# VHH binders against EKC/KEOPS complex subunit cgi121 (cgi121): the designs that were tried, part 164

Target 1, 174 residues: EKC/KEOPS complex subunit cgi121 (cgi121), of Schizosaccharomyces pombe (q9p7j3)
Amino acid sequence: MILPLFPETQVHVFVYENVSNCAAIHEQLISQNPIYDYAFLDAATILYKKQVYSAIIRALEDRRDEQMKTKTIHSEVILSLSPKTEISSAFRQFSMTKKSKNIVVVKIDSKLTEEEEFERLDKLVEGNRVEFSDEELQKLIDFKVLKKNYKLDPSTLENPLASILSSIALRGYS

## First folded at step 16 (VHH)

Design ze46 (from zd4 with L50M; framework vhh_7yz9_2)
Fold by ESMFold2-Fast, scan of step 16:
Structure ze46 (fold): chain B 174 residues (1-174), chain A 120 residues (1-120)
Amino acid sequence: as target 1 above (174 residues)
Amino acid sequence: QWQLVESGGGLVQAGGSLRLSCTASGFTFSSYRMGWYRQTAGNEREWVAMIAKSGRIDYADSVKGRFTISRDNAKNTVYLQMNSLKPEDTAVYYCTARLYDKYGPTEDYWGQGTPVTVSS
C-alpha cells in the first residue's frame, strides 16, 4: 500500500488470528533481533484500518520532522497509537504480549519486495492470516481494552472512530 | 570523543523551578536533535522534551505547559526550564543528541544524567 501523503513510503499491514507463538515472538522483540523489525500490535486494541493508518502517518511525520521519540519507525507507530506520549505505557497498552492471540503487524520501508515480506512474515508468525479490513478487525477487538486505552465513556463509545483518530492525530497539542 | 555534560539538578520544593543545562562537545551540535529524558526508580527511561535542528519542539503530555526546552547553537547547549515542579517529576534527567537522515536516527548520544528531587 502507498499513502498519498507519503508516496515514497511502502507500507504493509498484516493481520493474524489464532497465533500460537506470541511468547517466542515477544522474546525475539526483547532481544532486538533485526529479523523482527516490525510493529507487532495486539489486535485486541485495533478497531479500524484508519486507526492503524493514523498512527503510521503520525510516525512518518515525526520521522520527517526529526521528532521520533523512539529508535525505530516501527516503535514510533506503536507509540503513535497512544493518546499520551509515555513510551512504556504505550507499549504496555498496544504492543503484542506473550499472551496475545491475535496480532496486527506493520512493516514500513521494507528492504524486501511485498511478496518476499509476505513469505518471510508468514514464517515468523504461527497463525492464520486474514484480510486487513474493518470487518476482520471488529472480530478481534476487545472493547474493554479499547475503552481503557482511549478513555472512552458511553457517549464517545457510540462514535469511537472520531475520538480515536482525534487522540492519535492531536497527541502533543494543547 | 563526544561528550554531553549536564548541570542544574538538585533539590527543590513542590511548586519550585529548576533549569537544567547540557553542553555538547565533539560533534556538530547544530546538526543534532537535542532532547531530555528522565528515569524514575523501577521504570524505563521516558522522553520529556526535544528540539530538532529546525527548531521544532515537542513535549511529553505530563510536562506540557510547565517545562520549556531551548537551545543555543553558539554555546552548543540545550536547556530545560522546569516550572511548577511536582513530586512525581523526581527522576534522573538525561540529555540526548540524535542525528537524523531521511530514514531515521543514525547516531544517538547520551549524557550521564543529573538527579532532580522534588519534595512535597
Scores: ipSAE 0.422, ipTM 0.770, lowest interface PAE 2.6, mean pLDDT 89

Design ze47 (from zd4 with L50V; framework vhh_7yz9_2)
Fold by ESMFold2-Fast, scan of step 16:
Structure ze47 (fold): chain B 174 residues (1-174), chain A 120 residues (1-120)
Amino acid sequence: as target 1 above (174 residues)
Amino acid sequence: QWQLVESGGGLVQAGGSLRLSCTASGFTFSSYRMGWYRQTAGNEREWVAVIAKSGRIDYADSVKGRFTISRDNAKNTVYLQMNSLKPEDTAVYYCTARLYDKYGPTEDYWGQGTPVTVSS
């Protein structure tokens, strides 16, 4: 995938449901194993493709402007999903945990094709790959988690897209 | 061999002010993004303020309107002016320097930290 605002940057996004080895993946992330250099998100927190792309764009803007708050572009994507500039809180809210069942995986600056990244991830993730689409994401979202993470009121819950995108784009300035 | 030396920490009453300074040596200061992070006991290090080599500034939500970051490239020094201090600002404050290329940070340096205690 090529982003219109960052055409030089290769981006791949994968969605897995019914993942049985999240605890093992989590241990590899804590150990900072370079093979696991991806953003591993809990799918319970992601409602739209645009939500993920907005976080990627914000992270790439922060990298361009030398304003990254985290060590890697993938960690910056996780932070960029949060409406607040609090690194530990963002990671608790959006990152995959040992208890996660469904995950969204983001790779930026891949030297591999999407097919090659999929083959690599298929060896690391013990779950079923599904299409990265709004339809599939809406099957995996937890609306209670979404409401809490973005502080959505009853009026915005019926159509939360604009509120979520605004929160991501204006993180730290809202 | 690089060094970052922090100063200006101490004990202050709520509502007071402190100015932290961090002087760098052993690298080309003007090429680095400078920043301040803080850490409270039992918690992870939290970002406070950053200033890029271009002069672009960004603040954490918890300190916006109260803290001001600035840099003096001639003196190889970055400052954090802390106003309207609150007890929750009590932490060890760390100076940091990062070098960026187009793919992200390539070098990351940290000071030893300076303690700030805000009493109620």
Scores: ipSAE 0.422, ipTM 0.767, lowest interface PAE 2.7, mean pLDDT 89

Design ze48 (from zd4 with D58E; framework vhh_7yz9_2)
Fold by ESMFold2-Fast, scan of step 16:
Structure ze48 (fold): chain B 174 residues (1-174), chain A 120 residues (1-120)
Amino acid sequence: as target 1 above (174 residues)
Amino acid sequence: QWQLVESGGGLVQAGGSLRLSCTASGFTFSSYRMGWYRQTAGNEREWVALIAKSGRIEYADSVKGRFTISRDNAKNTVYLQMNSLKPEDTAVYYCTARLYDKYGPTEDYWGQGTPVTVSS
C-alpha cells in the first residue's frame, strides 16, 4: 500500500487467525532473528484498519523527525499504537505473546512485493490468513482489552474510532 | 573515542529544581538527536525528553510543563532543566545521542547515568 504522506515507503499488513506457533515466533523475536523483522501485534488489540495506519504514519513521522523512542521502525509502530509514551507498557498492551491466537503483522521498507512477503510469512506463521479489513478485524478484537488500552468510556465502546485515532495521533500531526 | 559526560544530578526537595548537563565529544554533535531517559530500580529505562538536530522537541507526558530540554551545538552540550520536581521523578537519568539515516537509527550512544533523588 501507498501512504499519501510517505509515498516512497512500502507498507504491507497481514492478518492471521488461529495461529498455533505464537510461542515459537515469540522466541525468534526475543532472539532478534532478522528473518522476523516485522511488527507482530495481538489482533485482540486492533479494531480498525485506520488504527494500524495511524500508528504506521506516526512511526514514520517520528523516524523522519529523528524522534523514534525505540530501536526499529517495527517496534516504533507498536509504541505508536499506545496512547501513552512508555515503551514497556505499549509492548505489554499491543505485542503478540506466546499465548496469542490471532495476529496482525506489519512490514515497513520491504524489498519484496506483497506476494513475496505472503510466501515468506506463510512459512513463519502457522495459521489462516484472512483479509486485512475492518470486518475481519472486528471478528478478532477483544473489547475488554481495547477498553483498557485506550481507557474508553463504556458509552464509546460501540463506536470508538474517533477516540482511538485521536489517542494515536495526539502528537502525530503536531 | 566518543564520550558523553553528565553532570548536575543530586538530592533535591520536592518542588525544587535541578539542571542536568551532558557534554559530548568524539562525534559531530550537531548531527545527532540528543535526549534524556530515566530508570528507577526494577523498571525499564523510559524516555523523558528528545531534541532533534533540527531543534524539534518532544516530552513524555509525565514531565510536560515541568521539564525543558535544550541544546547548544557550539558547546556540544544538551541540558535538561527540571522544575517542580516530585518524588516520582527520583531515578538515574541517562543522556543519549542517536544518529539517523533515512531508514532510522544507525548509532546509539549512552552516558553512564546521573542519579537524581527527590525527597518528600
Scores: ipSAE 0.574, ipTM 0.837, lowest interface PAE 1.5, mean pLDDT 89

Design ze49 (from zd4 with D58N; framework vhh_7yz9_2)
Fold by ESMFold2-Fast, scan of step 16:
Structure ze49 (fold): chain B 174 residues (1-174), chain A 120 residues (1-120)
Amino acid sequence: as target 1 above (174 residues)
Amino acid sequence: QWQLVESGGGLVQAGGSLRLSCTASGFTFSSYRMGWYRQTAGNEREWVALIAKSGRINYADSVKGRFTISRDNAKNTVYLQMNSLKPEDTAVYYCTARLYDKYGPTEDYWGQGTPVTVSS
């Protein structure tokens, strides 16, 4: 996908359901294996494509402005999903865990084509790849988790998109 | 060889002020984003304030309005002025320097940390 504000930046987003090796992937992430340099998100936390893109845009803005709070652009995407500026809280809220079943994987600045990234990730992730679409994401979301992470009340939970995007875009601004 | 030397930490009562300083050597200070992070016992390191080489500043929500970050490129020093200190600000404070290219950070340097204790 091409982002209007960052047309030179390559972005690939992948969705996997029924992943059986999340514990093994998690171990590779904590050991900082460069092969696993992606943002691995728990799909239980993601309801919309726009939610992911808003976090990517925020992370790219912080990289441009030399304001990244975390070590990599991929970890900055994870931080950028959170309405709070606290790093550890954001990772606990949105990162894949050993117990995750469905994941969203983001790659920024790949030197590979989307097809080549598909081939690489399909070897690392033992699950079923599905389309990155609002329809597929809505099958994997946990609304209890979403409500907690974005502090949604019953009045906003029925149509949460604007609230979620506002939380991501306006984080740290008054 | 690079160095980041922090000073100014200590004991202070709630409502008081402290000024932390971090002096850099061994790299081109003016080209680096500077910042302050803090770590409390049992917790991961959290960011506090960042100042880019352009002078662009950002603060964590918990310190906004109370802390001020600044830099003096002639002295190779970054400062954190901490006002209206709270017991929750008790932590070890770390100075950091980061070099960016268009793909992100290329070098990351960290100081040894300076303890700040705020009594109630």
Scores: ipSAE 0.649, ipTM 0.883, lowest interface PAE 1.6, mean pLDDT 90

Design ze5 (from zd4 with S30N; framework vhh_7yz9_2)
Fold by ESMFold2-Fast, scan of step 16:
Structure ze5 (fold): chain B 174 residues (1-174), chain A 120 residues (1-120)
Amino acid sequence: as target 1 above (174 residues)
Amino acid sequence: QWQLVESGGGLVQAGGSLRLSCTASGFTFNSYRMGWYRQTAGNEREWVALIAKSGRIDYADSVKGRFTISRDNAKNTVYLQMNSLKPEDTAVYYCTARLYDKYGPTEDYWGQGTPVTVSS
């Protein structure tokens, strides 16, 4: 996909359900294995494609402005999903854990085609690929987790998109 | 080769103020994004305040309105003015310098840290 403010930046987003090796992936992320240089998100926290794209845009803005808070563009995407500025809180809320079952994987600035990234990720992730679409994401979301992460009240629960996007955009700008 | 030397930490009462300084040597200071992070016992490092070579500034929510970051390129020094200090601000404060290219950070330097204790 091509982003309006970052037309030269290649972005690929992949969704996997029923992943059996999250513990092994988590170990590789802790060891900072460069083969695993992706943002691995828990799909229980992602409701919309626009939610992921908003976090990507925020991370790319911080990279452009030389204001990344984390070490890599991919970890910056994870931070950017959070309504709070604290790094540790964002990672606890949105990143894949050993207990995760469904994941969303983001790759920025890939030197590979989307098809080549699919082949690479299929070797790393033991799960079933599904389409990156609002329909598929809505099958994997945990509304209790979403409500807690974004502090959603009952009035916004029927249409949380605007609230979620505002939370991402207003992080650090009060 | 490169060095980042922090100073100005210490013990202060709640509501008090401290000014941290970080002086850089061995690299082109004016080209680097400078910043302050802090670490409390049992927790990972958290960012506090960042200042880009352009002068653009970001603050973490917990310190906004109380802390001010600034830089003096002639002295190769970045400062953190901390006002209205709270016990929760007790931490080791780390100075950092980061160089960027179009794809992101290319160099990342850290000082050894300076302790700040805020008593109630």
Scores: ipSAE 0.719, ipTM 0.892, lowest interface PAE 1.3, mean pLDDT 91

Design ze50 (from zd4 with T96A; framework vhh_7yz9_2)
Fold by ESMFold2-Fast, scan of step 16:
Structure ze50 (fold): chain B 174 residues (1-174), chain A 120 residues (1-120)
Amino acid sequence: as target 1 above (174 residues)
Amino acid sequence: QWQLVESGGGLVQAGGSLRLSCTASGFTFSSYRMGWYRQTAGNEREWVALIAKSGRIDYADSVKGRFTISRDNAKNTVYLQMNSLKPEDTAVYYCAARLYDKYGPTEDYWGQGTPVTVSS
């Protein structure tokens, strides 16, 4: 997808269900293996495509303004999903863990086509790729996790999109 | 060749103030984003305050309204004024310098860290 405010920035988003090697991927992320330079998100935390794109836009704005709080654009995407600015809390809330089963993978500034990135990821991720769509994400979301991460009450949970996007846009208490 | 020299840490009572300083040498200070980070034993290093070469400033929510970051390009120094200190501010504070190009961060330099202990 091409973002209106960042038209030169290539963005690819992949969704994998039934991933069997999350522990191995997590180990590579801890060791900072450059082959794994992606944002690996737990799909249990993502309800909408707009949620992911809003986090990407905020991360790109911080990079443009030289205000990234983390070391990479991909880590900044993970931070940008959180309503709080505490890095460790954001990673605990949204990052893939060794126990994750379904993941959302974001690549920014790829020099590869979407198909080439898929071929690369297929070697790293042992799972089934599904379409990046609101319909597929809704099958993988954990509403209890979503409610906790964004502090949604019952009335907000019925229509959470605006609340989630506001939390991401503020990148702090909202 | 590059160096970041931190000073101003120490022991202080809750409600007190400290001013941290970090003086840089060996690189073009005015071109770098400067920042303060802190780390408590057993935890990851967290950002506290950032100041871009443009002068744009961001604060972590935990310190907003209490801490002030500033820079003096003529002296190659970045400062952190810490007011209304709380026991939970106890940490080792690190000065960081980051160079950006159009693709993101290209160089990172870190100071040795300066300890701050706030007693209740």
Scores: ipSAE 0.273, ipTM 0.684, lowest interface PAE 3.6, mean pLDDT 89

Design ze51 (from zd4 with T96V; framework vhh_7yz9_2)
Fold by ESMFold2-Fast, scan of step 16:
Structure ze51 (fold): chain B 174 residues (1-174), chain A 120 residues (1-120)
Amino acid sequence: as target 1 above (174 residues)
Amino acid sequence: QWQLVESGGGLVQAGGSLRLSCTASGFTFSSYRMGWYRQTAGNEREWVALIAKSGRIDYADSVKGRFTISRDNAKNTVYLQMNSLKPEDTAVYYCVARLYDKYGPTEDYWGQGTPVTVSS
């Protein structure tokens, strides 16, 4: 897909449910295997497409302005989801873990088509790909995790979109 | 080849001030984003303050209003002025130099680290 604010930047987002090899993927991420240069997110933390897009836009803004806090654009997407300015906290909150079951995978600056990235990821991820849509994400979210990560109270949890987007947009700049 | 030489760390009482300096050699300093990161025992490195080649500055929330980052391209030096120091600021501070292209960092140089201890 093409972002209006970054029209030259190719972005692909994939959602996988019932992933059986998260421990193996996590091991490859820790070893910094370049084949796994993606943002691997725990789907338990993602409620809306706009949540992911907001984090991508923030990461791209920081790259443009030479203000990335992490080593890669994909790590910067993970950091950008967090309301905190702390790198380790953001990774603990949003990154896929060895115990994850459903994941959201973001690829930025791919030289491959969406179909080619799907074929590549199909070899890396042992799970079922579903549509990147609010409907599918809402089947995979863990509201207890969402509440904790964004410090939501019960009243905001009923309609959390504005609070989540505000947290991402104002991360470190409040 | 390249070097980053850090200085100015030490022991200081809470409420005190320190000025860290980092002098670079072996690369075109003015082309690099400079910054400071810190690490406490048993934890990962966290960012503190960044200054782009344009002069644009960002601070971590924990240090806003207390720390000031600046650079002197003629001296190949980046500074961190640390005021109103707290025991929580106790860490090893690292100078970092980063070169960007349109896809992000292409070169990433780290200093050896300078210890800062803030006593209560």
Scores: ipSAE 0.642, ipTM 0.875, lowest interface PAE 1.6, mean pLDDT 90

Design ze52 (from zd4 with A97V; framework vhh_7yz9_2)
Fold by ESMFold2-Fast, scan of step 16:
Structure ze52 (fold): chain B 174 residues (1-174), chain A 120 residues (1-120)
Amino acid sequence: as target 1 above (174 residues)
Amino acid sequence: QWQLVESGGGLVQAGGSLRLSCTASGFTFSSYRMGWYRQTAGNEREWVALIAKSGRIDYADSVKGRFTISRDNAKNTVYLQMNSLKPEDTAVYYCTVRLYDKYGPTEDYWGQGTPVTVSS
């Protein structure tokens, strides 16, 4: 995908359900294996495509401005999903864990085509690939997790998109 | 060649203030983003405040309104003024300069760290 504000930046987003090897992937992330240089998100935390794109745009803005808080663009995406600024909290809230079942995987600045990234990821992730769409994400979301992460009250929970996007875009901008 | 030397840490009571300083040498200070991170026992380093070469400043939510980052390019020094200190601010504070290429951070240079202990 091509972002209007970042036309030279290639972005790929992948969704996997029923992943059986999250513990193995998590171990590779902890060991900082460069093969796993992606943002691995718990799908229980992602409700909309726009949620992911807003975090990507925020991360790319901080990279452009040389104001990244984390070491990689992928970890910056994870931080940017959080309404708070603390890195450790953002990772606890949004990053996949060894107990995750469904994941969203983001790749920025790939030197591979989207199809080549699919082939690579299909070797790393033992699960069923599904379309990156609001329809598929809505099957994987945990509304209790979403409510807690974005501090949503019952009145906003029926249509939380605007609240989520505002939380991502306005975090730390003051 | 690139060096960062921190000072100003110490013991302080809750509600007190400390000013940390970090003097840089070996590079063109005014050309780079400077920052302060902190590390508590058993945890990874967490960012506190960043100041860009443009003067843009970002603060972590936990310190916003209490801490002030500033830079003096003539003295090659970045400061962190810490007010209304809380026991939760107890950490080793690190000064950093970060280099970027088109893909993001390439190198981080760190000071030795200066310990701050806030008693209740």
Scores: ipSAE 0.540, ipTM 0.812, lowest interface PAE 1.7, mean pLDDT 90

Design ze53 (from zd4 with A97T; framework vhh_7yz9_2)
Fold by ESMFold2-Fast, scan of step 16:
Structure ze53 (fold): chain B 174 residues (1-174), chain A 120 residues (1-120)
Amino acid sequence: as target 1 above (174 residues)
Amino acid sequence: QWQLVESGGGLVQAGGSLRLSCTASGFTFSSYRMGWYRQTAGNEREWVALIAKSGRIDYADSVKGRFTISRDNAKNTVYLQMNSLKPEDTAVYYCTTRLYDKYGPTEDYWGQGTPVTVSS
């Protein structure tokens, strides 16, 4: 995907369902193994492709401005998904856990092609790769989690896209 | 050697105010973003306020409207004015700057930490 504000930046997004080794991946993330330098998201929290891209754009803007709150661009993507400005809260809300079943994985500034990154990531994740599409994401979302994370009322839950994107784009600026 | 020297912490009653200062040396202060993070016992450091070389300012939601970050490039100093202090603001406050390359932060530099205790 080409980001209009960041045409030089390579972005890859992968979706895995029925992942059996989330506990092992989580241990690697806690130990800060550089092989696992990705944003590992719980798919229960992601409803739209635009949700992920909005968080990526926000993180890249903060990197450009030298205003990142976290240590890596991938952790900044996770923070940027949250309507809150707190690092710990954002990670609790959006990061994969040992109990996650379906995950969304973001890689920014890969030295590899998308195909090579697929090969590398497929060795780390024991699950079924599916298309990064709104259709596939909508099969994996947990609406109770989404409602809680973005504080959606019943009326916004019917059509939450604009509310979610506003939460991501305007967090910390106003 | 990059150095950050903090001052201004202490004990204060709820509703009170404190002003933290951080004086930098060993680098071109005006070229780097400055910030304040805080840490409570048993928790990771959380960001409080950041001020860019451009003057752009970001605040954590928990302090917005109560704290003010500012910088004086002529004095190589960044400040945190803390008003309407609450017991939950009790923490060790750290002044920070960082180096960036094309891919993001490469080095973080921290002050010694300044304890702030807000009594109820």
Scores: ipSAE 0.537, ipTM 0.825, lowest interface PAE 1.8, mean pLDDT 89

Design ze54 (from zd4 with A97S; framework vhh_7yz9_2)
Fold by ESMFold2-Fast, scan of step 16:
Structure ze54 (fold): chain B 174 residues (1-174), chain A 120 residues (1-120)
Amino acid sequence: as target 1 above (174 residues)
Amino acid sequence: QWQLVESGGGLVQAGGSLRLSCTASGFTFSSYRMGWYRQTAGNEREWVALIAKSGRIDYADSVKGRFTISRDNAKNTVYLQMNSLKPEDTAVYYCTSRLYDKYGPTEDYWGQGTPVTVSS
């Protein structure tokens, strides 16, 4: 995918369900293995494609403006999903854990094609790839996690898109 | 050879003020984004304030309105003026400098840290 505000930036997003090796992946992330340079998100926290794209756009804006709070563009995507400006809280809220079952994986500035990234990830992730679509994400979301992460009222939980996107876009301005 | 030398930390009473300084050598200071991070016992390092080479500034919500970051390119120094200090501000404060290209940070330097203790 190519973003209108960042046409030179290649973005790939992958969704995996029923992943059996999250503990092994988590160990590679802690050891900072460069093969695992992706944003590995817990799918329990992602309800919409637009949620992921908004975080990507925010991370790219912070990179452009020399305002990245984290070390890599991929970790900046994770931070950018959070309504708070705290790094530790964002990673705790949105990152894949050893106990995760379904994951969303984001790659920015790949030197590989989407097909090549898929082949690489298929070797790293022991799970079933599904379409990156609102329909598939809605099967994997945990609404209790979503409500807690974005401080949603019961009234907004039925239609949370605008609140989530505002939280991502306006983080740090209020 | 590069260096970031921090100073100005110490013990202060709640409501007091401290000014942290970080002097850089061995690289072109004016080309780098400068910043301050802090780490409390048992927690990850958190960002506090950032200042880009353009002068654009960003603050963490917890310090906004109380802390002021500034830079003096002639002296190769970045400052953090900390006012209205709270016990929650107790941490080791780290100076950082970062060079960006179109794909993100290309150089990322850190000081050794300076402790700040705020007593109630």
Scores: ipSAE 0.615, ipTM 0.867, lowest interface PAE 1.6, mean pLDDT 90

Design ze55 (from zd4 with L99I; framework vhh_7yz9_2)
Fold by ESMFold2-Fast, scan of step 16:
Structure ze55 (fold): chain B 174 residues (1-174), chain A 120 residues (1-120)
Amino acid sequence: as target 1 above (174 residues)
Amino acid sequence: QWQLVESGGGLVQAGGSLRLSCTASGFTFSSYRMGWYRQTAGNEREWVALIAKSGRIDYADSVKGRFTISRDNAKNTVYLQMNSLKPEDTAVYYCTARIYDKYGPTEDYWGQGTPVTVSS
């Protein structure tokens, strides 16, 4: 995928449903195992492809401008999904947990091809890979979680895309 | 050989002000993004204010309009002016210095922290 402001940046996004080893993955993330250097998101929080790409663009903008708040570009993607500036809140709201069932995995600046990343992740994640598409994401979203994370009212919930993208792009601006 | 030395912390009443300073040595200060983070007991560090070598500044929502970050490259010092302090601002404040190349952060330095207590 090619981002208008970052045409040389390689981006891969993977979606897994019915993941049975989220607790094991979570332990690897806590131990900072470099093999798990990805953004692991709870799919219950992601409704659109554009939501993920907007967070990636925001993270890459902060890297370009030397303003990353977190240690890695992948953790910056997680922060960038949040409408708030607090790191701990963003991770609590969007990152996978040991209780997660469906996950979205983001890789930026891969040293591997997309095919090699697929092979690698399929060995780390015990679940069914599905297409990264709005249709598949809409099967995995939890609208209660989405509403809470983005402070959506009933009218916004019927057409939430613009509100979500604005929240991501304008976080930290007054 | 690098050092980040914080000063200016202490006890202050709600509504008061403090100015934190962080003086760097052992690296080319003007090339680094400087910043302030804070940590309360039992919680992870949260960012407060960042200032890039370009002069671009970002503030966390909780401090916007009350805190001001600035830098003096001639003195190798970054400052945090803290106004209208609240009990919720009570934390240990950490100075940080980060350098970027075109691929991202390459060095990340942290001070030892300076405690700030805001009494109600």
Scores: ipSAE 0.723, ipTM 0.888, lowest interface PAE 1.3, mean pLDDT 90

